VHH binders against q9p7j3. Designs and how they scored, part 14

Target 1, 174 residues: q9p7j3
Amino acid sequence: MILPLFPETQVHVFVYENVSNCAAIHEQLISQNPIYDYAFLDAATILYKKQVYSAIIRALEDRRDEQMKTKTIHSEVILSLSPKTEISSAFRQFSMTKKSKNIVVVKIDSKLTEEEEFERLDKLVEGNRVEFSDEELQKLIDFKVLKKNYKLDPSTLENPLASILSSIALRGYS
Key: E = the ipSAE of ESMFold2; O = the ipSAE of OpenDDE; V2 = 0.75 times the mean of E and O plus 0.25 times the DockQ between their complexes.

## First folded at step 1 (VHH)

Design c28 (framework vhh_7yz9_2)
Fold by ESMFold2-Fast, scan of step 1:
Structure c28 (fold): chain B 174 residues (1-174), chain A 117 residues (1-117)
Amino acid sequence: as target 1 above (174 residues)
Amino acid sequence: QWQLVESGGGLVQAGGSLRLSCTASGRTFSDYAMGWYRQTAGNEREWVAFITRGGDTTYADSVKGRFTISRDNAKNTVYLQMNSLKPEDTAVYYCATFDYLGSEQYWGQGTPVTVSS
């Protein structure tokens, strides 16, 4: 997948439902196993494809400008989903936990083809892969989590896209 | 209403130069990233050059070193300076505007460029 603002950067996004081994994956992430160098997001926090893409673009802009706050581009994607520049809270809000059931996985600068990444992730993730689409994401979202993470009023919950994208794009600006 | 109008295309001999212009009206130009794409008959549009709101540029490998994209926010205009043109550069060139997410939002009608040997 190619982003117009970063056409040289390869991006792959995968969605898995009914994942049974999140605790094991979490341990590998803590151990910094290079095989698990991905952004593992809790699907309960993601409503739209554009939400993920906006965080990816923000992370790539921060890398380009030498302003990354985290150690890897993948952890920067997780941070970029949050409207705040606070690493620990962003990870608590958006990253996969040992209790997660559905996940969104992002790979940037892959050394593998998309098909090879599919094969690799299908061995690491014990769950069912579904299409990365707004339809599938909307089956996995938790609106209580979304409301809390982006501080949405009931009136904005019926059409939250613009508010979410503004929160991501304007992080650190006010 | 958002409108993009391209100009500057035409016939040029191989090794020659052309400068394309794209003028935007109806919206705040400086809020948008801008790009140039090209299309030959029967093929999908391919991106050529991109310029962000802040002026950072990116080029397709096929034109790197030969083409230069620039913008003038006071004139609501983006330019594509094409040097050392090759017959393979023959195409209809399109101007496009992108929001901060990199989504393609608006396209011009295109300006044809023909490079003869």
Scores: ipSAE 0.005, ipTM 0.151, lowest interface PAE 14.5, mean pLDDT 81

Design c29 (framework vhh_7yz9_2)
Fold by ESMFold2-Fast, scan of step 1:
Structure c29 (fold): chain B 174 residues (1-174), chain A 117 residues (1-117)
Amino acid sequence: as target 1 above (174 residues)
Amino acid sequence: QWQLVESGGGLVQAGGSLRLSCTASGRTFSDYAMGWYRQTAGNEREWVAFITRGGDTTYADSVKGRFTISRDNAKNTVYLQMNSLKPEDTAVYYCAKEWPLYGSDYWGQGTPVTVSS
């Protein structure tokens, strides 16, 4: 996918449900295996495609500004989902864990086509690939997690998109 | 509510310059990316330039080297400096608050630009 604000940046987003090997993936991420250089998100935290793209754009802005707070663009995407600038809390809130069952995977600056990336990632993730769509994401979201992460009250929870996007955009600007 | 008001359009001769302004009402202007789009009658709005929260800029190929987008967060204003204008730049120019890939969450009223040959 091409981002209007970053037309030269290749972005791919994948969604997997019923993933059985999250613990193994997590070990690879801890060991910094370059094959796993992706942003692995817990799908329980993602409600909208726009939520993911907002975080990607924020991360790309920080990279261009030479203001990244983490070591990789993929880590910066995870941080950018959080309304806070604290790296540890952002990763606890949004990153996949050994206990995750459904995941969203983001790849930035891929040298591969989307189809080649799908083939590669399908070998790393033991789960069922589903469409990156609001409909599919809504099947995987945990609203209690979403409410806690973005501090949503009951009046915004039924239509939280604008609140979530504002939280991502307002994160630690200065 | 966000309101965007474009100004600075008008008639200019080919090779001339115009500076467009877009002023936002709202207290969080500095926290969002902003864009300029243009539309000719019968065509979809096309992207012209973007400026990120941090001030990084991106331009459509048709305007690279001729247009410059900038922002003044203290004034809640984004600008489009248009140099070396061509007749094909004739359009209504729109300012937008930018979100992710799927685009503009808010559009202004537009300001018409006519470039005579």
Scores: ipSAE 0.000, ipTM 0.126, lowest interface PAE 17.8, mean pLDDT 81

Design c3 (framework vhh_7yz9_2)
Fold by ESMFold2-Fast, scan of step 1:
Structure c3 (fold): chain B 174 residues (1-174), chain A 117 residues (1-117)
Amino acid sequence: as target 1 above (174 residues)
Amino acid sequence: QWQLVESGGGLVQAGGSLRLSCTASGSIFSINAMGWYRQTAGNEREWVAFITSGGSTTYADSVKGRFTISRDNAKNTVYLQMNSLKPEDTAVYYCATEYGRLFSDYWGQGTPVTVSS
């Protein structure tokens, strides 16, 4: 997948449903195991492909401009999903937890092809891979979680895309 | 949601210039990076130039030094100034957000540019 502002940057996004080993993955992330160098997101927080790409683009812009708030590009993606610049709150809102059942996994700067990353991730994640599409994401989203994370009111919740994208793009400014 | 409307295309001789405009309706323009793509019959759309909400620009190698992208956030408009046009620049030009490469619903209708030799 090619991003116009970052044509040399490899980006892969994977979606897994019915994941049975989230607790084990979470322990590996806490121990900072380099094999797990991905952004592991709770799919309950992601409604649109555009939401994920907005966060990726924002993280890549911050890296380009030497303004990253976190130590890795993958943790910067997690931060960039949040409407606020508080690292700990962003991770609580969007990161996979031990209780997660469906996850979205982002890999940036891969040395591997998409197919090779799938082979690698299939060894780490005990779940069913599904297409990264708005249709599949809509099956996994928790609208109560989405509403809370982006502070959506009932009128905005009917068409939340613009509000979500605005929150990501204007993170820490409005 | 929002609409992108391109204008300014036409027929021009090699070495000539054209200025394309793209006006966005809706509230997303000021917060999104905007870009220009082009497509010839039978080929995929090719990225041409991009500009962030803050004004930073990036260009494809094929147009560097000849094309300039700019924006006016107050008018919700992005521009592409095309100088030193070549027959190879003949295409339908589309504006889009950064997500246009990934999502067809974020494309405009296109404006055709024909460069004669």
Scores: ipSAE 0.000, ipTM 0.183, lowest interface PAE 14.4, mean pLDDT 81

Design c30 (framework vhh_7yz9_2)
Fold by ESMFold2-Fast, scan of step 1:
Structure c30 (fold): chain B 174 residues (1-174), chain A 118 residues (1-118)
Amino acid sequence: as target 1 above (174 residues)
Amino acid sequence: QWQLVESGGGLVQAGGSLRLSCTASGRTFSDYAMGWYRQTAGNEREWVAFITRGGDTTYADSVKGRFTISRDNAKNTVYLQMNSLKPEDTAVYYCAAYSLDFGPEDYWGQGTPVTVSS
């Protein structure tokens, strides 16, 4: 994928449902195995494609401006989903856990094509790939988790997109 | 209806120049960032140049100093001025439009071929 403000940056986003090996993947992530250098997100936290893209753009802006708060661009994507810049909290809120069932996987700076990344991820992830679309994401979201992570009130739950995007874009300014 | 139409491609000798144009219709052109890409047979599309709504430009290393991207919002047109052309610039050139307000969405033209003879 080509991002408007970062056309030189290769970005791929994949969605997997019914993943059976999240505990094994999580173990690889905490050991910092370079093969698993992706942002592994719990799909329970992601409602829109634009939510993921906004976090990616924010992370790339922070890298461009030499203002990254984490050690890798993929960790920065996870941080950027959070309305606050507290690293451990962001990871607890958005990262895949041993108990996750559905995941969103982001790869930045890939040297591989999207199809090649899919082939690689299919070997790492024991689940079913679905389309990265708002329709598919809305089947996997947990609204209780979304409400807690973005502090949504009842009036915004019927149309939360603007509130979520504002939270991502305006973190640190409010 | 949104449409992008490229023009200006053709055959040119090495060291020569060409100016490509991409005219947009159907949506407000000034709301979109614009880019140029190229594709050779058997290869993925390669980004060439980008211009934001505000006029800031970025170029691929392979074309820096030789190509210039510009826009004319009154004419709904983005241009790619290509100077000091090389045989390796031979490709089909595409323009793309991106929305920066509501997330990244791409609209593509049909392409215009450029052949640079040695």
Scores: ipSAE 0.000, ipTM 0.119, lowest interface PAE 17.3, mean pLDDT 80

Design c31 (framework vhh_7yz9_2)
Fold by ESMFold2-Fast, scan of step 1:
Structure c31 (fold): chain B 174 residues (1-174), chain A 118 residues (1-118)
Amino acid sequence: as target 1 above (174 residues)
Amino acid sequence: QWQLVESGGGLVQAGGSLRLSCTASGRTFSDYAMGWYRQTAGNEREWVAFITRGGDTTYADSVKGRFTISRDNAKNTVYLQMNSLKPEDTAVYYCATGLEYPWSDDYWGQGTPVTVSS
């Protein structure tokens, strides 16, 4: 996909359901294995494509402005999903865990095509690929997790998109 | 405090072998994953080999079957055994801690140059 503010940046987003090896992937991430240099998100936290794109855009803006708070662009995407700038909290809220079942995987600045990344990820992820679409994401979301992460009240939970995007855009300004 | 020192680089003929060493000082080396990276003039650093804290290894496709990464925790050293060297392996080789993560230390050595003549 082409981002209006970053037309030269290659972005791939993948969605996997029924992943059986999340514990193994998590161990590779904490072991700092560079082959796993992706943003691995728990799909229970993602409701819209625009939510992911907003976090990617914010991370790229921070990189452009030399204001990244994390060590990698992929970690910056995870941080950018959080309404706060606390790194450990953002990872606990949005990153995949050993117990995750469905995941969203983001790759930025890939030298590979989307198809080549799928072949690579097929070796790392034991699950079923589904389309990156609002329809598929709505099947995987946990609304209790979403409400907690974005501090949504009952009135906004019925149509949370604007609140979520505002929280991502205003990260760092409370 | 981390200090990583690479050694073992040099000039070698195509088809030859070199063994690179990277010695860490001061810290508990066995708590860290370690990797080898390489960089040619004008290009970004490319990951080539990785070893976890437990000793599991992973390799870039370009070096798989030819390079072997290993570690000796008692000596605070990680090694890269390079066999069947090709001119395309010519680069400055760097030792580093693994993937950059917010909770992980990330340290790099000074690099050791490797030149493979045809």
Scores: ipSAE 0.014, ipTM 0.238, lowest interface PAE 7.9, mean pLDDT 81

Design c32 (framework vhh_7yz9_2; at its last look DockQ between E and O 0.79; V2 from the best seeds 0.00; counts 0 for: pae E 6.0 > 2, unsure alone 63.2 < 65)
Fold by OpenDDE, second read of step 2:
Structure c32 (fold): chain B 174 residues (1-174), chain A 119 residues (1-119)
Amino acid sequence: as target 1 above (174 residues)
Amino acid sequence: QWQLVESGGGLVQAGGSLRLSCTASGRTFSDYAMGWYRQTAGNEREWVAFITRGGDTTYADSVKGRFTISRDNAKNTVYLQMNSLKPEDTAVYYCAKDYPFLTGESDYWGQGTPVTVSS
């Protein structure tokens, strides 16, 4: 996909459920295997497509403005999901762990079509691809985790998307 | 304020064992994952072992089955038990908090502790 504000940057997002090899993927990430150059998110923390898009856009803006806080654009996406400025906190909140079962995978600066990228990624992830949609994400979300990550309360839960997007957008401005 | 101090390195024969320790300053040790890395002269620092806040461990393929990472939060210390050491394990070993290779966050590294494994 192409984002309107970043037409030169191709982005792909994939969702996998019932992933059996998250531990192996995690090991490859820690070892900085370049083949695993993606943002691997825990799907339990993602409720909306716009949440992911907002984080991607934030990361891209940070890169554009030479204000990235992390080493890579993909790590910046993870940071951008968080309402907190602490990188470690963001990763604990949103990054795939060894125990994850469902994941959202983001690729920035892809040179491949979505299908080609999927074929490549499918060799790395042992799970079932599902549609990147609010409907599918809603099936995978851990509401308790979501509430914790964004400090949602009864008032903000009336419009969770707005609250989440505000948290992402206003990170560092509190 | 965070500081890391590695210790336990030394000279050992092939097949021998060493136990490295890394003690962190501060009160927030339990809030961070910890890792061990090693580096030889002229080469990049490589990841060896990782332990999460919850105690989940991960190892590089080259050390699996031989090395064990553990932590004692009460002592603000992470350990690396190295068994069946090989000459290729010779390096300066470093401790780091969190995910330095993934995040690029300001790394807190210690001075390192040298490990030499002789044939």
Scores: ipSAE 0.175, ipTM 0.616, lowest interface PAE 2.3, mean pLDDT 92
Fold by ESMFold2, look of step 5:
Parts: C-alpha cells; structure tokens; sequence
Structure c32 (fold): chain B 174 residues (1-174), chain A 119 residues (1-119)
C-alpha cells in the first residue's frame, strides 16, 4: 500500500486467526530476532482498518520529525495505537502475547510485494490468514478490551471510530 | 523513574549454583514484565529469561531446565536461580524492565552483576 504523505514507504498488513504458535513468536520477539521485525498486534484490540492505518501514519510522522520514542518503526506503531505516551503500557495493551489467539501483523518499509511478504511471514505464523477488513476485524475484537484501552463510555460504543482515531491523533496533547 | 539493582553475582565452579536478585525502586513493580539478559565481552546482550506480570515464564534454549526466573511483588524483586552452571554461562547479568532493546530506554536496565564460572 501507498500512503499519500509517505509515497516511498511500502506497508503491508496481514490478519491471522487461530494462531497456534504465539508463544514461539513471542519468544523470538523477546530475543530480538531480526527475522521477526514486524509489529505483532493482538487482534482482540483492533476493530477498524483505520485504527491500524492511523497508528502507522502517526509512527511515520514521528520518524520523519525525529520524535520516535522506541527503537524500531514497528515498535513505534504499537506505541501509536495507545492514547497514552507510556511505552510499557502500550505494549501491554496492544502487542501480541504468548496467550494471543488472533493477530494483526504490520510490515513497514517492505522491499517485497504483498504476496512475497506473505510467503515470508507465513513461514513464521501458524494460523489462518483472513482479509484485512473491518468485517473480519469485527469478528476478532474483544469489546471489553477496546473499551478499556480507549476509555470509551456507553454513549460512544455504537460508533466508536471517531473517538478512537482522535485518541491516536491527539496523543501527547492530553 | 525507578532504578534496578542487581546482586548475587560472583565466582563459582562449574556445576555450582548462584541466585541473582534484582530489586526495583518504585510503587508499580507489579505492572511490569521483567527479564534477565547477559553479555560477554565483545558480544551483544542476549536474552536469558522473562517473566510476565502474571508470573508466566519463558527461557532461552541455552538455559532451559537449569535456570528459574521468579518474582516477589511484595519485595519489588525478581530472581534468577542458576543451577548446573557451565563456563559458557560466564557473563555480566542484567535485569531489565519489559523489553529494553525494543524500547531503547536506558532507565530500563540495571548496572549488571558479574558471574564467573570456572572450569
């Protein structure tokens, strides 16, 4: 995919359900294995495609402006999903854990086509790829987790998108 | 905002045991995962063990079955029990908050405690 403000940056997003090896992937992330240089998100925390794209854009803006707080663009995407600036809490809330069952995987600065990147990623993830779409994401979300992560009140839960996107865009101003 | 202090390192013969401790200052210790890493001269730090907020543990293959990580939230302390030590376990051992290499924050590291295993 091409983002208008970042035309030279190739991004791929994949969604997997029923992942059986999150514990093994998690060990590789702790070990900082460079083969696993992706953002691995818990799909229970992601309801909309725009949620992910907004976090990617925020991370790329912070890189462009030399304001990144984490070591990699992929870890910066994870931070950017959070309405708060604390790195540890953002990873706790949004990152895949060894207990996760469904994941969203982001690759930024890919030199590969989507198909080629998928083939590489599919060797690492033991699960079923599904479409990156609001329809599929809605099947995997945990609304209790979403409400907690973004502090949504009952009045916004029918259409929470604007509240979520505002939280991502305005992080650091509140 | 809080400091990590490792202790318990020293000289031990191969086959021996040591217990490392890492004490954190601060009130929110129970909110964080903790890890142990080690570094030999001229090499990058390598991950050794990890414990979640909820107590789930994970180990590097090279130490699995020999090392045990644990935590005591009341004492703000994480431990590494090292048994059946080998000369290749010789390193400076570091305690870390969450994922220090992922975050790049220097305040997530302790000062380190040296361990020497003689043959």
Amino acid sequence: as target 1 above (174 residues)
Amino acid sequence: QWQLVESGGGLVQAGGSLRLSCTASGRTFSDYAMGWYRQTAGNEREWVAFITRGGDTTYADSVKGRFTISRDNAKNTVYLQMNSLKPEDTAVYYCAKDYPFLTGESDYWGQGTPVTVSS
Scores: ipSAE 0.157, ipTM 0.597, lowest interface PAE 6.0, mean pLDDT 86
Fold by ESMFold2-Fast, scan of step 1:
Structure c32 (fold): chain B 174 residues (1-174), chain A 119 residues (1-119)
Amino acid sequence: as target 1 above (174 residues)
Amino acid sequence: QWQLVESGGGLVQAGGSLRLSCTASGRTFSDYAMGWYRQTAGNEREWVAFITRGGDTTYADSVKGRFTISRDNAKNTVYLQMNSLKPEDTAVYYCAKDYPFLTGESDYWGQGTPVTVSS
């Protein structure tokens, strides 16, 4: 997908299933290793490609408008997935944990091509790479997690896309 | 046993300045990046400023140009110099062990020091 509002911004999104080394990746994030400057999301929280792209667009708008609330554009993507602009809860709810099994990885402003990023991530992530598609994401989602994170009622769970996208766009939506 | 203690908060008029200090007890202060966060009643903590082990700094856009974070490893202290204060800066300010690629994820937080900026 091309981001027409940010045509100069290079965006890559990767999906990995059955990841065995999330604890090691988390340790590298704590160790301040610049190689790990990515947004690492728990795939249990992501249902649609548009959900990820909406968060990316919101993060890029915050950077453009000088309203970033986190240290990096990748952290801003994680925050932007949340219906509330509350940093600690957003990271707890959407970011990869030591116990995550399936992850979505976002890279913005890469100096590398998509293929070169794949080669790097294949070295960092011990799991199976799958296509970034709604079909693959729907195999990895946890609907109980999704319902809790976006406060969805049973009627919206049957077609949650509009509600999720609205929640991302409407900061502070309860 | 690692503890962070903030000080330097208080009441100040809009346009004024305050300097906050955060002193760490424990032997690993110089091994960690440090951050300042703030919290208004009813809200979660907001990130304000960050300093790496080597002294590189990053700021939230809302305070950029007005606030300066610095550290003195010999004194186990991190500082936040706040200039051109606005009523919107009214909050309890916390220091924390912090990370460049994780925001709000900390095992060590201070107790907080309140700052009130009157119009």
Scores: ipSAE 0.393, ipTM 0.731, lowest interface PAE 2.7, mean pLDDT 86
ESMFold2 (binder alone), look of step 5: mean pLDDT 77; pTM 0.789
OpenDDE, look of step 5: ipSAE 0.029; ipTM 0.517

Design c33 (framework vhh_7yz9_2)
Fold by ESMFold2-Fast, scan of step 1:
Structure c33 (fold): chain B 174 residues (1-174), chain A 119 residues (1-119)
Amino acid sequence: as target 1 above (174 residues)
Amino acid sequence: QWQLVESGGGLVQAGGSLRLSCTASGRTFSDYAMGWYRQTAGNEREWVAFITRGGDTTYADSVKGRFTISRDNAKNTVYLQMNSLKPEDTAVYYCAAWGELSYPDTDYWGQGTPVTVSS
């Protein structure tokens, strides 16, 4: 995807279901192995493509403005999904855990095509790739997790898109 | 505060060998993954080798088959055995440690040890 305000930034997003090696991936992430320089998200927390893209745009804006709170753009994407600016909280809410079953993987500043990144990730992730689409994400979401992370009430849970996007865009301003 | 101290660098002729050591003080070493990075003149710092808490290893393509990373948890030390050294291996070598408690911001770095490989 080409982002209007960041046309030189390469962005790739992948979705994997039925991942069997999340514990192994999690160990690599806390060890900061450079091969795993991606944002690994728990798919239970992601309902829309726009949710992911809004977090990416916010992270890129913070990098442009020299306001990143984390060391990497991928960590900044995870932080940017949270309605709060607390790093540890954001990672507990949105990042993949050892118990995750389905994941969303984001790569920013890739020097590779989408197909080449898929070949690399296929060696790291033991699961089934599915399309990055609202339809596929809606099969993987946990609405209890989503409601808790974004503090949604029953009236907004029926159409949560605007509330989620507002929470991401207004992080630190509300 | 946790400190990493590298040693074992120096001058060596092409085809020779060196063993780098990195000793940690101040924290429980066995809880951390360890790695080696290098920075060559005029280039960005690049990773060389990585070892997990469980002992699994990964290597950059440029050093596979020539370098071996290992750890000794009783000595709080990680090693890089460098064999069949080439002039292009000339660099400052850095030790790094990663822990769970401050992910993603858990990097601990040494000051570096220079390695020069003459032709």
Scores: ipSAE 0.000, ipTM 0.185, lowest interface PAE 11.7, mean pLDDT 81

Design c34 (framework vhh_7yz9_2)
Fold by ESMFold2-Fast, scan of step 1:
Structure c34 (fold): chain B 174 residues (1-174), chain A 120 residues (1-120)
Amino acid sequence: as target 1 above (174 residues)
Amino acid sequence: QWQLVESGGGLVQAGGSLRLSCTASGRTFSDYAMGWYRQTAGNEREWVAFITRGGDTTYADSVKGRFTISRDNAKNTVYLQMNSLKPEDTAVYYCATLPDYSFGEEYDYWGQGTPVTVSS
């Protein structure tokens, strides 16, 4: 997908299913190991490619406008997925945990090609690569988690895309 | 068991100044980026300013040019200098470590808040 207003920003998104080492990865994230400088998301929270790209665009807008609320651009992506501007809630809702089994990994400002990042991540993540596509994401989503995170009612849940994108774009004004 | 303790809030007239302090105990303060947040009754908590471990600062548009965030790692303290205060700045001000994967259900590094009231 093309990033409006950020055409020169290199973005890679990776999806892994059946990850067996989430606890080990989480430990590296807590220790702030720079090798793990990515946004690690729980795939149970992501339904659409556009959901991820909307959060990335919002994070890049906040960086451009000097309005980042978090320490890194990757942490800002995690915050930007939340319909609220409350940071600790966003991390609880969207970030990978020790118990996660399927993950979405975002890299912004990569100096590497997508293939080189995959080679690097395959050494860190013990799981199966799948395509970053709506089809694959829809196999990994937990609709109860999605409903809770975006406050969706049953009628909205049948076609939630517009509601999710609006929530990301209008944080604090919805 | 890690604590952030805010102080320096109070009542001040519009155009006045206050300096808020937040002192950390129980952890290596210099390892953490720090932020100030505020909350008014009936509204969500709003980010105000943050400072990285290296001292780089960022401000919300509503306070830019009026507020200054700084830190003293030797004292485990982060400060918010508030100048040219407006009635709209009336809120409870909170100190927090900036979010990362350790911030949340397992780790909670928020202060209890210090109230600031700006009279017109």
Scores: ipSAE 0.000, ipTM 0.180, lowest interface PAE 10.2, mean pLDDT 80

Design c35 (framework vhh_7yz9_2)
Fold by ESMFold2-Fast, scan of step 1:
Structure c35 (fold): chain B 174 residues (1-174), chain A 120 residues (1-120)
Amino acid sequence: as target 1 above (174 residues)
Amino acid sequence: QWQLVESGGGLVQAGGSLRLSCTASGRTFSDYAMGWYRQTAGNEREWVAFITRGGDTTYADSVKGRFTISRDNAKNTVYLQMNSLKPEDTAVYYCAKYDSLWGETPHDYWGQGTPVTVSS
């Protein structure tokens, strides 16, 4: 996808369910394998497409303004999902782990088409591709994790979108 | 390549204090978050404290209020000030750097660690 606010920036988002090799992927991330330069998110933490796009936009704004807190744009996306400015907390809350089963993968500044990125990721991820849609994300979310990460009370949990988006936009004020 | 050298461990009585240091050799120390871990014989390595490049800190519940992590970017050094030490704090302490590419998992070289023994 091309974002109207950042028309020069190519963005691709992929969703995989029933991933069997999360431990192997995690080992490649630890090894700094450049082939794995993506934001690997635990799908248990993502409820809406707009949640992911809001984090991407925030990360791109911070890069534009020379205010990134992390080394790469992909790690900045992970940080930007968190209502806090603490890198360790953000990664603990949103990044994939060895025990993850469903993942959301973000690629920014891709030099490849979406089709080419699909082909590359399908070789790296042993799971089933599903559509990046609110409907598919709702099947993979863990509402207990979502409530904890965004400090949602029962009233906001029924319609959490605005609360989540404001938390991302107002990161650092909680 | 990075080299991490831990120091400052030793024998201390319960209620005492120790200051651990970890000096990193290599490029871009100021670009990385740093952390401290500890390991007792027969147990998995346990996370203790974390400091971002900007100086924000996070602590494990077991050490919160007693330990303070800090950094000196000019010296490429991260510190762990340990106060009100308890026998349960007896462990080998390791430092690690974090790369923003893979979350909280430290990807860098573990040193030999620095042993801390707290006597009752």
Scores: ipSAE 0.000, ipTM 0.124, lowest interface PAE 11.5, mean pLDDT 80

Design c36 (framework vhh_7yz9_2)
Fold by ESMFold2-Fast, scan of step 1:
Structure c36 (fold): chain B 174 residues (1-174), chain A 121 residues (1-121)
Amino acid sequence: as target 1 above (174 residues)
Amino acid sequence: QWQLVESGGGLVQAGGSLRLSCTASGRTFSDYAMGWYRQTAGNEREWVAFITRGGDTTYADSVKGRFTISRDNAKNTVYLQMNSLKPEDTAVYYCAAFEYGPLDSTGYDYWGQGTPVTVSS
């Protein structure tokens, strides 16, 4: 994927369902294993492709403007999904946990092609790869988690996209 | 404040062995994953080995089979046993502690001062 505002930035997004080794992946992430340098998101929190792209764009804007609040671009993507500026809140709400079953994996600035990243990730993730599409994401979302993370009222749950994207774009910069 | 202190570096002949130690003071050591990194002149720090809180280990391809990382939580110490040393292993070795927390996917990184290792041919 090429982003119009960041045409030189290589972005890959992968979706895995029925992942059995999330606890092992989580341990590698907290150990800062460079092989696992990706943003690992819980698919229960992601409803649309636009939600992920909005967070990626926000993170890239923060990096461009030297305004990153986290140490890596991948962590900045996780932060950028949150309506809050609090890093710990974002990680608790959006990042993969040892209990996750379905995950969305983002890679920015890969030196590898998309196919080579697939080969690498398929060795790290014990699960079934599915298409990064709204249709597949909507099979994996947990609306209770989504409602809590974005503070959605029952009336907005029928069409939450605008509220989610607004939350990502506006996330308390001041 | 948390402090990591490395020791055990020095000069060794190719084919020899050396054991590095890193002792942590301040925070509860057993709550952290620990790693060893090395840096040569003109290069970024490269990962060498790490050990999870549960004791699982992972190694860079360049050292796999030659180096062993281990930890002793009672002594707040992580070790790097280096066997079959090569001139290419010459570097300053750093230990690091990883806290998964509020700042990023790996949390806060705490680093030692580094201990130099020179492997002569």
Scores: ipSAE 0.000, ipTM 0.196, lowest interface PAE 10.8, mean pLDDT 81

